# Ledger of designs, part 9: VH-VL binders against Lysosomal-trafficking regulator (mv)

Target 1, 99 residues: Lysosomal-trafficking regulator (mv), of Drosophila melanogaster (Fruit fly) (q9w060r2686to2784)
Amino acid sequence: SLNSQILYNFAAKFLPVDGEIEGEIIITDLKLYFLATYRCRYFNVNCDIANITEIWLKRYQHQETAFEILLDTNKSLFFSLQNADDWKIMREVFCDKIV
Below, E stands for the ipSAE of ESMFold2; O stands for the ipSAE of OpenDDE; V2 stands for 0.75 times the mean of E and O plus 0.25 times the DockQ between their complexes.

## First folded at step 4 (VH-VL)

Design a13 (from a1 with heavy chain S30R D101K L107E; framework fv_diridavumab)
Fold by ESMFold2-Fast, scan of step 4:
Structure a13 (fold): chain C 99 residues (1-99), chain A 121 residues (1-121), chain B 111 residues (1-111)
Amino acid sequence: as target 1 above (99 residues)
Amino acid sequence: EVQLVESGAEVKKPGSSVKVSCKASGGTFRNYAISWVRQAPGQGPEWMGGIIPIFGTPKYAPKFQGRVTITADDFAGTVYMELSSLRSEDTAMYYCARHPKYYGDSEFDYWGKGTTVTVSS
Amino acid sequence: QSVLTQPPSVSAAPGQKVTISCSGSSSNIGNDYVSWYQQLPGTAPKLLIYDNNKRPSGIPDRFSGSKSGTSATLGITGLQTGDEANYYCGTWDSSLDAGVVFGGGTKLTVL
């Protein structure tokens, strides 16, 4: 089945130092992907869930919709979700990694 | 201000591989896409592929898929390009070049001086 | 062959103006921003124009760009001998050969 490995998808923004990149977060049983919506010229962000060491819950624009993940390479990735319902699901999926 | 410095010139035999490095200085490395662009003598530029070091996977031009590998060492601020199964038509100047946008926009705002790869028997 | 089509050469006298065309299709110039590069003999390409018509700092306003449909144009006014170079257009192509594509180049000669 096409969706047997895909557990969740969310509209999201990737938040680099300056600006916002709109896209989707896709979570499988092994990986987290961020797929940007800006045409076909973008590069994909992906990481193994096992390599996520910590998740910090954050506010973005006065909403509890953001989170930052820390990878075992000491890279961090900062995202915001569209709404609190998606954020609640994300929180439950990664409850063992939240600080 | 911003500089991209490629490794030195290479002379290789047909069938071998070459690995070229590009070290970034003077600007933010991790959040910018870095591409490899080659130019054969008397010809226009040809995009090979690129990587954003903070993002996961590289992107390759279809012509080079399967024989080019682009990697990044975030800690060292260096991007690498390895080209295998070399042929005489791979003789060219190889440039690394920076995209000013995080998602790998199509323009290049800074170019290295280039390194020459010569494939001869 | 190059994906984007440019005339192979153009020439004019000092102080005159020239235009260099770049023709593509709906999958590239029709759908994305165009950039232009100047390459002096023995040097790497240098960005002249980005986002169709914007200049990086340090590029004089003698250089301009425009885009209409599937074609783009680089304009150079007040031509100087130092402008002798190859000029290349570039953009993103979203078709089967997705990625950055360049024109074949135009050699500008100042008479």
Scores: ipSAE 0.031, ipTM 0.681, lowest interface PAE 5.8, mean pLDDT 83

Design a14 (from a1 with heavy chain N31T I54M G56D P58A H99Q D101S Y102L D105E S106D L107Y; framework fv_diridavumab)
Fold by ESMFold2-Fast, scan of step 4:
Structure a14 (fold): chain C 99 residues (1-99), chain A 121 residues (1-121), chain B 111 residues (1-111)
Amino acid sequence: as target 1 above (99 residues)
Amino acid sequence: EVQLVESGAEVKKPGSSVKVSCKASGGTFSTYAISWVRQAPGQGPEWMGGIIPMFDTAKYAPKFQGRVTITADDFAGTVYMELSSLRSEDTAMYYCARQPSLYGEDYFDYWGKGTTVTVSS
Amino acid sequence: QSVLTQPPSVSAAPGQKVTISCSGSSSNIGNDYVSWYQQLPGTAPKLLIYDNNKRPSGIPDRFSGSKSGTSATLGITGLQTGDEANYYCGTWDSSLDAGVVFGGGTKLTVL
C-alpha cells in the first residue's frame, strides 16, 4: 500500500503512444507506482519492482530526461522526469536493472 | 464515433460465475478507463469497478471486492468482468461505460446498451 | 437505499421549468464534481452534465447543473414530452465505501 515506506517520489509524465499524463512516480521497497495528478484514482501504474526486467534511458522532446521500464509481461511503460537530478536518483536506485 | 458492445445475455444458477465482455470500437481505447455499472430492476445504477487497459490496474467498489474481477486485453480492445458466487440479487442489466482517464474524471461519457444477467434457481 | 438522495418523482407541464435535487455529504458531493444522467425507458443512461455544470457535445443548453455545498441541482427548462425519463446524479465518494456512487433516481413526468 502507499502507507508502507515511501523511499522516493518524482514529478513525472507518463507517455502513452498519444499524449501525456502528468503525475508522480512513487518508489517503495517493493513497488513502483505512477499516480496521475488529477483526481488520483485508479489512473495508476502499480508494479512490483521484481517484475521489472529492464530500464532503458530514453530521450523525450530532445532531452535525456526519460526512461522506459520493461516488465516481465513484455509490456513497456515510458516516463519522462521533470529534471536531471531526479533521473540521477532513479538511475542509482535501479542500477541493477538499467541497460 | 465511440461504441461499447457487451456480450450476450446470460442465465445462471445461484452459486455459479458469469463472465461478460465489452468490446470498444471507435475512438481511443487504451488510455480511457472502462467501468462496469449494473442496474437491478427498478433500482439506480451501481458502480462495480473499472480498469485502465494501458495500466492493467483495476479498482473495485468495496461491495464487490472479493467476488468481482475486471481484466483487459488492450490489444483486442476488450474488457472483461467476472462475477462469482452469484445470488438472485445479482439479477440486473450490466453496462460497460467509459470514463475519460487522462485527467481522472469520475463520470461516464459513453455507455454500452447493456447485457442482462439473470440468476434463477 | 442510495448514498445520494433524490426526490422519487417530479412533474411539470410542457414548456415549464423543473429542478431535480441531489443531496449528499462532505465525503462525496462536498469534495468532488457531480454528473447527471438521463435514462429513457428501455435504454442505457446517457450523460447530460459532468463536472457540476458542463454539457457534453449534443446536449441542449436547456439542461443545466449547479452545486452548492453538499447538494447539486439539475435544471431543465422548456420541458418536452421526450424529457420523460429517470434522472440520476453521480459523484465520487471518498469515504470507506470509496468509488463512484449514484442517486436513487428521479422519475420526471411531463403532463
Scores: ipSAE 0.015, ipTM 0.657, lowest interface PAE 6.2, mean pLDDT 83

Design a15 (from a1 with heavy chain K59N, light chain D97E A98Y V100Y; framework fv_diridavumab; at its last look DockQ between E and O 0.39; V2 from the best seeds 0.00; counts 0 for: pae E 4.8 > 2)
Fold by OpenDDE, look of step 5:
Parts: structure tokens; sequence; C-alpha cells
Structure a15 (fold): chain C 99 residues (1-99), chain A 121 residues (1-121), chain B 111 residues (1-111)
């Protein structure tokens, strides 16, 4: 699945229900990946971009640096960007899905 | 206290498939990794694969790649392991075991009681 | 044939000390934390030691763990009859694909 062309990558935190995991988001032409920085043998969150229905900007720690990805499966992925400028990239790439 | 409750014993014919379930009770395992570990009679444990129930992609041991499918229902708090193309060598006790955090650390802190799967003609 | 190598058996009298070795490689023990599991007859494995040398609650201090290089050691002092069991080491192996690996197991017999 990683045979797809990488378009963007940037530092981010994955925000599960009860914590946060540092890593990076990788955007290919087909998928969005999250790779944990360390010690996560099972943690490779990914989703087909085609299955993303909506993306919501969210506040995280009093900053609008987080976003929620809603999938067609009704599951959601929460992320927080380490660099606010990277949201510009997200906005451009997923403009049709930003709510 | 967290408990992992596995489905009942299975008796299967060679070539068939078996699906074992592991349900968490007394707590949640939403973000924790669940692994499947089997143990043939008289042998040691063998890791088959694992998953983070909510969003993780399952990992499989190379030995079982293409023959095992691990899935999770985070709403039901249940993880499943399906093993296809069963053979006699698959006769074993199948355990689900939990890692204590998101990271899938090098430990299993909770174990199910195991599900016996017998494959015989 | 296990990735981690353990002696097949060890034995000692009550009150004595025993050690169980676990030998691996740079891709597993050399690269990750080691856990130890006790398996009593007819039961599921039980976590005994984690992170090389830490004991879960309820595990007496008679049990200890250590790691050096690509090898790990489980120590049991004040051996009791109830300690008779199979013991397994385990850790992640960072080869081509991450996978958890166990030792072949060591049967501890209390004489």
Amino acid sequence: as target 1 above (99 residues)
Amino acid sequence: EVQLVESGAEVKKPGSSVKVSCKASGGTFSNYAISWVRQAPGQGPEWMGGIIPIFGTPNYAPKFQGRVTITADDFAGTVYMELSSLRSEDTAMYYCARHPDYYGDSLFDYWGKGTTVTVSS
Amino acid sequence: QSVLTQPPSVSAAPGQKVTISCSGSSSNIGNDYVSWYQQLPGTAPKLLIYDNNKRPSGIPDRFSGSKSGTSATLGITGLQTGDEANYYCGTWDSSLEYGYVFGGGTKLTVL
C-alpha cells in the first residue's frame, strides 16, 4: 500500500480517546497514513482518501491545530498538527472535504 | 478488573475455517493492542498477529500471512481471529492477550483462558 | 526452532535459587524490552516480568529479571513447589516485519 507516491508528510499527533501519540502523517495519492514515532508495533493508522467523507477542524489545547477525519465507516480519526502551517496543506489537499 | 472472554471450543475439519472471538469485560480495550497467541500441545506459545481495536491495522506473523484475519469491533469490545485452510497442525489452544497501552509494548498483561481448536478429519 | 533460545529444563530444591536464560539477537532482545511469562499446568501464561526487570503487582520479589546485550535472565530465589511451571521469555523482533517472539520455554522442576 505504501507503493503509492508520497505527496506530503508532516509531524502530527494521533489523538485516541484517552491520550496522544506522536508521529507523522503521510499523504499519498490514495491514502493517508499515520506512523507512530516510536514503540508502536501495531500502530499504523491509515485510510483511503476516497473513504474520507468529512474533515472538521477542532480545537486542541486551546489551539485550532487539530482535525477530525470522518470515514464512510462512521469511524473518526483525530489528529493534531505540530506545525500550524501544515494545515494549509491539509486544507488544499482536502478542500472538498473540509466542513 | 479487565477480563478477556473467548468463545467456546471448536472442532473443525481440515480445509475449513474457524473464527474465534475475544471480548473484553470489566473494562475497555479501545486503544490497546490485542494479540492472538496459540499454543500447540506440548509446545510453547506462538504469536499469530495483533490489532489495535479502534483504528489499527493488524499485524500478522509471516507464518500465518494470507491465512489469518484479525478484526475488531470496537463497539462490541470484541476482537476476532479467523484462521482458514485449517490443517491438523492448527490444533492448539488459542489465546487472546492484551498489551497494556497503545504502543503494543513487549508484554501481555491480560490473557484469555484460551479457546481449544481441534482440527481432525 | 524458537527465535529465542531457552534451556529446555532447570531444576533445584526448595529454597534454592535458579536462573533461566533467554538468548536472542540484536533484532529482538537487543532491540526491545523482554517479558517473562509463567505458565502453570492447564492455565494460560501469566505475566511475570516486564520491561526486562519490572514486576507486575502481585508478583513476589523472589522473581527478578535482567537483560544484557542480546540475552535476558530470569531469576527465582527461595524456590517453592508452586514455582514448578513452564517459563517463557518474549519480546518483539524487528526483522522484515515486526512480530512478537517467544522462547522455546523452560520447564522448572522443584526437586
Scores: ipSAE 0.122, ipTM 0.786, lowest interface PAE 2.0, mean pLDDT 90
Fold by ESMFold2-Fast, scan of step 4:
Structure a15 (fold): chain C 99 residues (1-99), chain A 121 residues (1-121), chain B 111 residues (1-111)
Amino acid sequence: as target 1 above (99 residues)
Amino acid sequence: EVQLVESGAEVKKPGSSVKVSCKASGGTFSNYAISWVRQAPGQGPEWMGGIIPIFGTPNYAPKFQGRVTITADDFAGTVYMELSSLRSEDTAMYYCARHPDYYGDSLFDYWGKGTTVTVSS
Amino acid sequence: QSVLTQPPSVSAAPGQKVTISCSGSSSNIGNDYVSWYQQLPGTAPKLLIYDNNKRPSGIPDRFSGSKSGTSATLGITGLQTGDEANYYCGTWDSSLEYGYVFGGGTKLTVL
């Protein structure tokens, strides 16, 4: 289950085209989940790690803490992390996918 | 004005799969999510999973994980639910239902009329 | 077994009042908003109450909802024969074990 196999957990914002949603990113061995703080915990944005084709470093609010995940479906997920230390860990976890 | 239009009734054999569709009539998928909820004869509703069509990100109830696949054709405004390895206890009415917020509100504001799936040998 | 517990049936005469309870735990009703759905025979469920106590357009004010701790209540006053239906409570379960959960349902009979 999600809670039994968490490898990493980061405070984050999910950035759809029409807003900003606070929550956390959870990474397991198979999937990346975003769980919103003030919305349903179960119905969430997620993707299989195997389906990630590229990860692009982005800036958000003048900080180098954001990234965009490109999926093999041609969909993109855009997130910002709370600080540079969390971003360093994310970068190391996905080093082979970062452009 | 939005309506959810489901595909027609299905009769299937044990071990086969079934694919049910749900089309949003009168609008495109944008700021909402679609769930699949089934109801066996004489029983209450049971949530199977759902999808946020604009992101293509499905979520599944643990009971159905590995057996259910939910997909969206955002351009066509259609969501699909495929259930595999069918058993007689999968005989039920299958509804699609809308959450008004794409991040999964606690309510279903519009429901399809339901698709009957019968599994028998 | 349903995750949320409701009485299986309630009954009263036209014009009277009934209440339908829905009991859960800290991971569901204690942690999220509760909705109520009315299901008339042969039809899909219809949203009756959302966000614990709000009514969508078209739902008369004789229907009301409330929540206290891990329990929710649906109230119906001025009962009419057209209110005969099954009523279900529903909410998200935060444990990520079940997803959206419904009560087992309460069959309302108007005598």
Scores: ipSAE 0.217, ipTM 0.760, lowest interface PAE 3.4, mean pLDDT 85
Fold by ESMFold2, look of step 5:
Structure a15 (fold): chain C 99 residues (1-99), chain A 121 residues (1-121), chain B 111 residues (1-111)
Amino acid sequence: as target 1 above (99 residues)
Amino acid sequence: EVQLVESGAEVKKPGSSVKVSCKASGGTFSNYAISWVRQAPGQGPEWMGGIIPIFGTPNYAPKFQGRVTITADDFAGTVYMELSSLRSEDTAMYYCARHPDYYGDSLFDYWGKGTTVTVSS
Amino acid sequence: QSVLTQPPSVSAAPGQKVTISCSGSSSNIGNDYVSWYQQLPGTAPKLLIYDNNKRPSGIPDRFSGSKSGTSATLGITGLQTGDEANYYCGTWDSSLEYGYVFGGGTKLTVL
């Protein structure tokens, strides 16, 4: 059984290339998760924080609320946070990875 | 066009394990949920579990929890299903199938051709 | 014993209409979107209806779906011999006992 301490929990949208999925980002000491609001208990989306190589700050709908996470596989994950205060907190928690 | 191709048919003894692969081609693989669904002869389909390859914690049907392992290899574009402690009841056609979104919508829009696993003593 | 209950068989003449029912509960059909699948002999299931009543590209409009309460219905009009198949409903079950659930299936015979 893994003991995982939840450090942050943000309302967010996951932005695949052709869609928009509402949910929440959960950050632990080891992982970043996205849990979709609808039926989130069936699937989760996660990556190890150690596998994140770069984070790029982005705008979404003309607001500074988004970021793109690059993984060591050269795949990327694109998220938008619900509000700018959460986005600023996200910048602080990952400041060493921001390009 | 998206295609899903399972590995070849298997004949196994009770108590052994089987590992089946599902190779995706013709589209985006890592961003969509992939499930394993089996169908015993004369029966309806039965969902076993699934995974979103890029994000990768699998979800399992409670009936199969502890016996099934679903993994993905993004580089190979392949999802694997391993079923352990095989019993004669596990004789079935095994399909991989795609959900059209990342949170596993209530539908499977692409199905593989299926592969037979036969468990006999 | 299927979580989603379908009649085991249904039949009608060519050109006629048939309906296939799928009965569930508040934890599945009452809580989520329903899909329908057609399975011709020797083939994988194929998506026929999604989101209760929508047709994917390539499915003719003589196939229809509906949902009321904890029950869903597949309608097929203008029956053709090629419609002879097994039909399955499917949806998520939120009770935490099952996950995704399919009906036991309905064999459609066109005579």
Scores: ipSAE 0.062, ipTM 0.683, lowest interface PAE 4.8, mean pLDDT 84
ESMFold2 (binder alone), look of step 5: mean pLDDT 88; pTM 0.914

Design a16 (from a1 with heavy chain D101S L107A Y110I, light chain N31D S94D D97S V100Y; framework fv_diridavumab)
Fold by ESMFold2-Fast, scan of step 4:
Structure a16 (fold): chain C 99 residues (1-99), chain A 121 residues (1-121), chain B 111 residues (1-111)
Amino acid sequence: as target 1 above (99 residues)
Amino acid sequence: EVQLVESGAEVKKPGSSVKVSCKASGGTFSNYAISWVRQAPGQGPEWMGGIIPIFGTPKYAPKFQGRVTITADDFAGTVYMELSSLRSEDTAMYYCARHPSYYGDSAFDIWGKGTTVTVSS
Amino acid sequence: QSVLTQPPSVSAAPGQKVTISCSGSSSNIGDDYVSWYQQLPGTAPKLLIYDNNKRPSGIPDRFSGSKSGTSATLGITGLQTGDEANYYCGTWDDSLSAGYVFGGGTKLTVL
């Protein structure tokens, strides 16, 4: 059978050093996934929530809708959300996972 | 082991739509995607699109964009492919096939037996 | 036209060896793993090789794969009459709007 494990789902952009990749952030009880709108190996990103060491709030294009995740490997992932309401929900999700 | 069970053969008129189903038997869809691949008589396989069932995120090949819709029904344990505005060249065998979604795997490791769709005028 | 190019046919006698080529570009074979599929008449395709050169459980070691640059090769040794089938290569294409792509197919005839 199909099994839904999602807790949250947000339209988002993944922000590498060059450009933007449109897609979707999906949060489960154990992992965060970024699924690009175009499928290939380069655009699939995921991490274990337990491996997140810091979350930094950022602006993107003059909006308070972005955040950066620092992993225990010292790698970082930089995302922007579609709007401030989604960002508020995402912030609460991370607060719940930290606590 | 997991098997993919597809719905029965369809005969359609040009301009109509068809909806084919794919159900997992003996396992779950939790960590993989389901793609739809068609094969016209005497031709090779052609990827149409796919979906991650537990997340509901579809992706479509450009040739079918605007005509194909791929959905998942968690309650029924089933993935669907609907193709609209049917033409005679849509006559083909339609397969569902499984592949890992999170690792970028290029292998379709389990295939359904296929559903024959015939479009005639 | 297929994005990945294969010869349309290949033939040999039982016990012989054949190779089937698959040619692509930097956006597909050059960038991602290649899989090979066997399709017997009247059946769905069956995964034969994945990750360029690995065999799923149950696939005999007579089947092998390799990849160099933007090309891949399927090798079959000790040909048997039951190997007569169509063979397809496949991979993801990173160019905008492509998705998964298959080769045009090679019909193997065992004489």
Scores: ipSAE 0.012, ipTM 0.592, lowest interface PAE 8.4, mean pLDDT 80

Design a17 (from a1 with heavy chain P100T D101S Y103L S106D L107A Y110I; framework fv_diridavumab; at its last look DockQ between E and O 0.63; V2 from the best seeds 0.00; counts 0 for: pae E 5.0 > 2)
Fold by OpenDDE, look of step 5:
Order: sequence, then structure tokens, then C-alpha cells
Structure a17 (fold): chain C 99 residues (1-99), chain A 121 residues (1-121), chain B 111 residues (1-111)
Amino acid sequence: as target 1 above (99 residues)
Amino acid sequence: EVQLVESGAEVKKPGSSVKVSCKASGGTFSNYAISWVRQAPGQGPEWMGGIIPIFGTPKYAPKFQGRVTITADDFAGTVYMELSSLRSEDTAMYYCARHTSYLGDDAFDIWGKGTTVTVSS
Amino acid sequence: QSVLTQPPSVSAAPGQKVTISCSGSSSNIGNDYVSWYQQLPGTAPKLLIYDNNKRPSGIPDRFSGSKSGTSATLGITGLQTGDEANYYCGTWDSSLDAGVVFGGGTKLTVL
């Protein structure tokens, strides 16, 4: 389903209400993907970047490495980057959506 | 308490398609995975596939691969299961069920009441 | 034909204890959590046990689950007439054709 050109890969955790899912965020020209590393049977998250309305910085474990993606459906995705430096790239890529 | 409300009974001809809906009473499934499980008369449950309604890609049982389509409407808080090329052996009760976790490999703690699908000439 | 094997039926008198076995392989029970379901006639399955041995709220402690190796067991003590039902085990199979799998079911009859 990765039909678009991959631009970036980030080690990340998806942060649902009741836990953590380790994986990677893949950013293409059109979509943001999250691929779980293991034991997530249905968790191949992808969203059109065009449907992202806002991105909020969040604290996770006393570090500014997390962010919340708001979608036009009023749903949100909460992620944490394993490498804080990757957030610099995130800011550049999604600068127009960062709140 | 969250309930899963399924669409009404269906009577179909062989070769046709059926689409069953499953709606959360609260209007959302949160981040939990939803599966479709059918049960033919006198037989045990059979897993068909599942999806995380928010953003996930559906996963299908090999038996139904290419013939079943599971989709989600986040606005409507509804998950759908469409089964094509219906056969008489597809006659069964079709349940939607919520996994206890977002992981999707665990137990089903909430079940719909089921939708009877009858396939007959 | 089911991936998980259960005895077709078990029976006991009220007040007694019964056990229902569920046999699988290293790719399913041997590797993943087992759940148990009770199904009364004309109703949807009801979750009795999850994560091998945990009970959802509302499930009495008469119901217990255990897992060892590639097998799981459901225990029911203080058997009641209302326990007469079909019971199914379930888990995830990580074989090539991965997915949720169920046992063939066990009919429990209360004598």
C-alpha cells in the first residue's frame, strides 16, 4: 500500500489510551504511515496528509518528543518519537500544521 | 455501556453480495479493533477478518481473502463487512465483535446480536 | 477441522466441577493468549476468560482458565443448571495464514 514516494522514516511509538505500540512512522508525499513492529494484528495506520488539520506538541515522559495529529474527522493520533532529533524534520515537513 | 448494533437480517441469492453494518451505540469504536465472526448453524465461530476503525488496514482470514471487504466509516462510527459471490454455505449468523485491546490479537469482550444472512436459490 | 481441538461434550451434576480442554500448537496456544467463550442457545458468544486466566467483570470466580504449553483448560466449579451451554476457546494463530482461531466447541450438559 506504500504507493507514494517515501520521504522519511522515524522510529516511533503509537500511544493509544491504554498502552504503547512500537513501530515506525513513514512519511510519503501524500500519506503518513505507522507500521507496528510486532503483535499488532490490525495496526497498519495510514492517513492522508491532506486530512491532517493540526499537529500539537506533547510531552511524553518529561520529554518534548510526542505529538498529536488531529484529523478532519475530529479523531486524533498520538505518537512519540524515539529520537528527539527527528522532531526537527517533523516540524519542517508539517510546519503549516504545527500549532 | 457500549453496544454494537448490527443491521437487519438478509436474504440473498447465490452469486450476489451482502453488506452488513455494525455501529457502536456511543458513535465511536475508539482505538479498539473490530472483527467479524460468523457462525453457521450447528457450528462454531469462524473469524473472517478485522479492522481498527480509525486508521487501520483490514486483515482477512485466508478463506475469505478476495471475497470479503471490511471497511469503516469513522464519521458514522460504523464498521462494514461485505461478502461477495455468496454461496449457500455462507448462510450463517454474522457477528461483529470488539477486541479487548487495540492490538487485535486478544479476546472479544463486546458482541453484536448478530445478523442472519440466508443464501438460497 | 477446527484449528483448536475441544472435546465435543462434557457433563456433570449440579455442584460438581468440570474441565474443558483446548488443544492447539506452538503457532497458536503455544504463542498467544487464550480466551474462552460461553454461548447460550440463541445468543452471541460471551467472554468468560481472557489472557489465559483473567475474568471480565461480572464473571463469577467459579470460572477459571489455565494454559500450559500448547493446551488450555477452562474450569467450572459449583456447576449450575444455567451453565449448560456451548463453550469455545479462541486465540491467535501466527502461522502463514495468521488470524483468530476458535475451537470446535464443547457442549456442557448439566445432569
Scores: ipSAE 0.086, ipTM 0.747, lowest interface PAE 2.2, mean pLDDT 90
Fold by ESMFold2, look of step 5:
Structure a17 (fold): chain C 99 residues (1-99), chain A 121 residues (1-121), chain B 111 residues (1-111)
Amino acid sequence: as target 1 above (99 residues)
Amino acid sequence: EVQLVESGAEVKKPGSSVKVSCKASGGTFSNYAISWVRQAPGQGPEWMGGIIPIFGTPKYAPKFQGRVTITADDFAGTVYMELSSLRSEDTAMYYCARHTSYLGDDAFDIWGKGTTVTVSS
Amino acid sequence: QSVLTQPPSVSAAPGQKVTISCSGSSSNIGNDYVSWYQQLPGTAPKLLIYDNNKRPSGIPDRFSGSKSGTSATLGITGLQTGDEANYYCGTWDSSLDAGVVFGGGTKLTVL
């Protein structure tokens, strides 16, 4: 749920294997959420920050604006941020997890 | 091209449980929501619930909350639906279906052929 | 009881046009996308229309969809005997966290 303190809210795209979904990333003290802008209201799309083991800096469309987030289940989530300022903030916030 | 295949037909007694599986072939469904939809004889489809396999978080229709459990084994490419405390009105065709969107929207572009669950004494 | 209301049946002659209505509310059709499905006897449903008016690849343009207010309509022109089937509308319903809802279906007969 979003009952935790919201620390950051970034315009982003979720990048599944085949496609992209517009939305926003919300970071709380405990969780990372993705909220799609259109169509998708069914499921709570989130992960616990404690379950994130590694974050890999990535390019998307030749821009260094993306992250691949590896979970403790060996699954990964791929996101692209809308602007470089938000990308820098993500790097600072999660610096202890970046490879 | 992804195809969905449900497990075989089941005949069950009232009060028991049934667990049906759905496998993806020709691709994966780890990034797409998968739902279970049933259809009793002569009736329209009825959504039971769904799951996004990579997140493992199910959502259930209120009618089935407390009796249905939907899980995923993304490694095996399989989604499961278990319905407990079976009653005769649970006799239906059960389909797995893929949502058109990863995050689960209102449309289903791929349907399995369905599997029959019959509840009789 | 279906949240979405469809006429139980419609009929028309080969070559004619038919429309099938789907009536809902502000918590579903009024604020969300509508999909339509064809179900031939003994088969699984097949997606005809998504996002109110879009056709998947392989669906001919004689199938069309539209939405106005809390109502949606499936249009079928140039009716063929192979169009005899049950047709269902579907959408997301936000009331009480209900999820995906379907209409009760419309049986199309081509006479």
Scores: ipSAE 0.185, ipTM 0.767, lowest interface PAE 4.0, mean pLDDT 86
Fold by ESMFold2-Fast, scan of step 4:
Structure a17 (fold): chain C 99 residues (1-99), chain A 121 residues (1-121), chain B 111 residues (1-111)
Amino acid sequence: as target 1 above (99 residues)
Amino acid sequence: EVQLVESGAEVKKPGSSVKVSCKASGGTFSNYAISWVRQAPGQGPEWMGGIIPIFGTPKYAPKFQGRVTITADDFAGTVYMELSSLRSEDTAMYYCARHTSYLGDDAFDIWGKGTTVTVSS
Amino acid sequence: QSVLTQPPSVSAAPGQKVTISCSGSSSNIGNDYVSWYQQLPGTAPKLLIYDNNKRPSGIPDRFSGSKSGTSATLGITGLQTGDEANYYCGTWDSSLDAGVVFGGGTKLTVL
């Protein structure tokens, strides 16, 4: 649930092994959520910020606007942001976790 | 193509619990939502809940909230469904099924063969 | 009881056409996509139709789907004896976070 105050909200794509899912990233003080825009896709992607161990800066389609979040379970989440300004904010928010 | 392999048939006493497993074979289901759907004899299917294995966060149908627990072991490629406080009305075939989208939707394209659970005294 | 209403049975001769209805409400069929499943005795359900009218690979075009308002329809033309099965509709119900809901099923007999 999004009971905590929303700190940041970015248009984003979730990037599974194949494909792209349009949506938005919502960051609260405790969690990161990805909410898909498709009406019939009701399961949310989310993780506790405390469980994020590393963030790897990545390229996606020749843009430097992607990042991979590594969780303490050794699972990862791969996202692409829409623009460079949002990307700069993400780098500042997670500067202590960036590899 | 991925196949879903379910654990074997179970016979349980009223008041006990049952835990059914669903293992991906020929691939993984890390980013696909996996649901549990049961079907009592002569009845239509009934959705119980589901999970996205990579994130471990389940969603449950209101009827089963409090009695069902769905978990995933993504490294083992296995999803589990545990149903507690069993009653005779829980006698059914239990299927795991993969949603047609990564984050879940209304449709299922791959189904396990089903696990028969019989609750009898 | 099932959330979605289907006729309990339909029947027709080989080569004929049948239509199976599925009735819901504004919180489910009226608000979301509909899927259809074929279930042969002793087997798991098999997806026939998704997103109201789309067929997965391998499903012949004799099977078709449509949706209007709070109801959906599965059409089967050129009936074959191998089409004898139970047929179920399914959708997502937004009321009370109910999730996926199904019809009670329709038994198709090919006489």
Scores: ipSAE 0.163, ipTM 0.753, lowest interface PAE 4.0, mean pLDDT 85
ESMFold2 (binder alone), look of step 5: mean pLDDT 89; pTM 0.926
ESMFold2, look of step 7: ipSAE 0.054; ipTM 0.697
ESMFold2 (binder alone), look of step 7: mean pLDDT 89; pTM 0.923
OpenDDE, look of step 7: ipSAE 0.069; ipTM 0.753

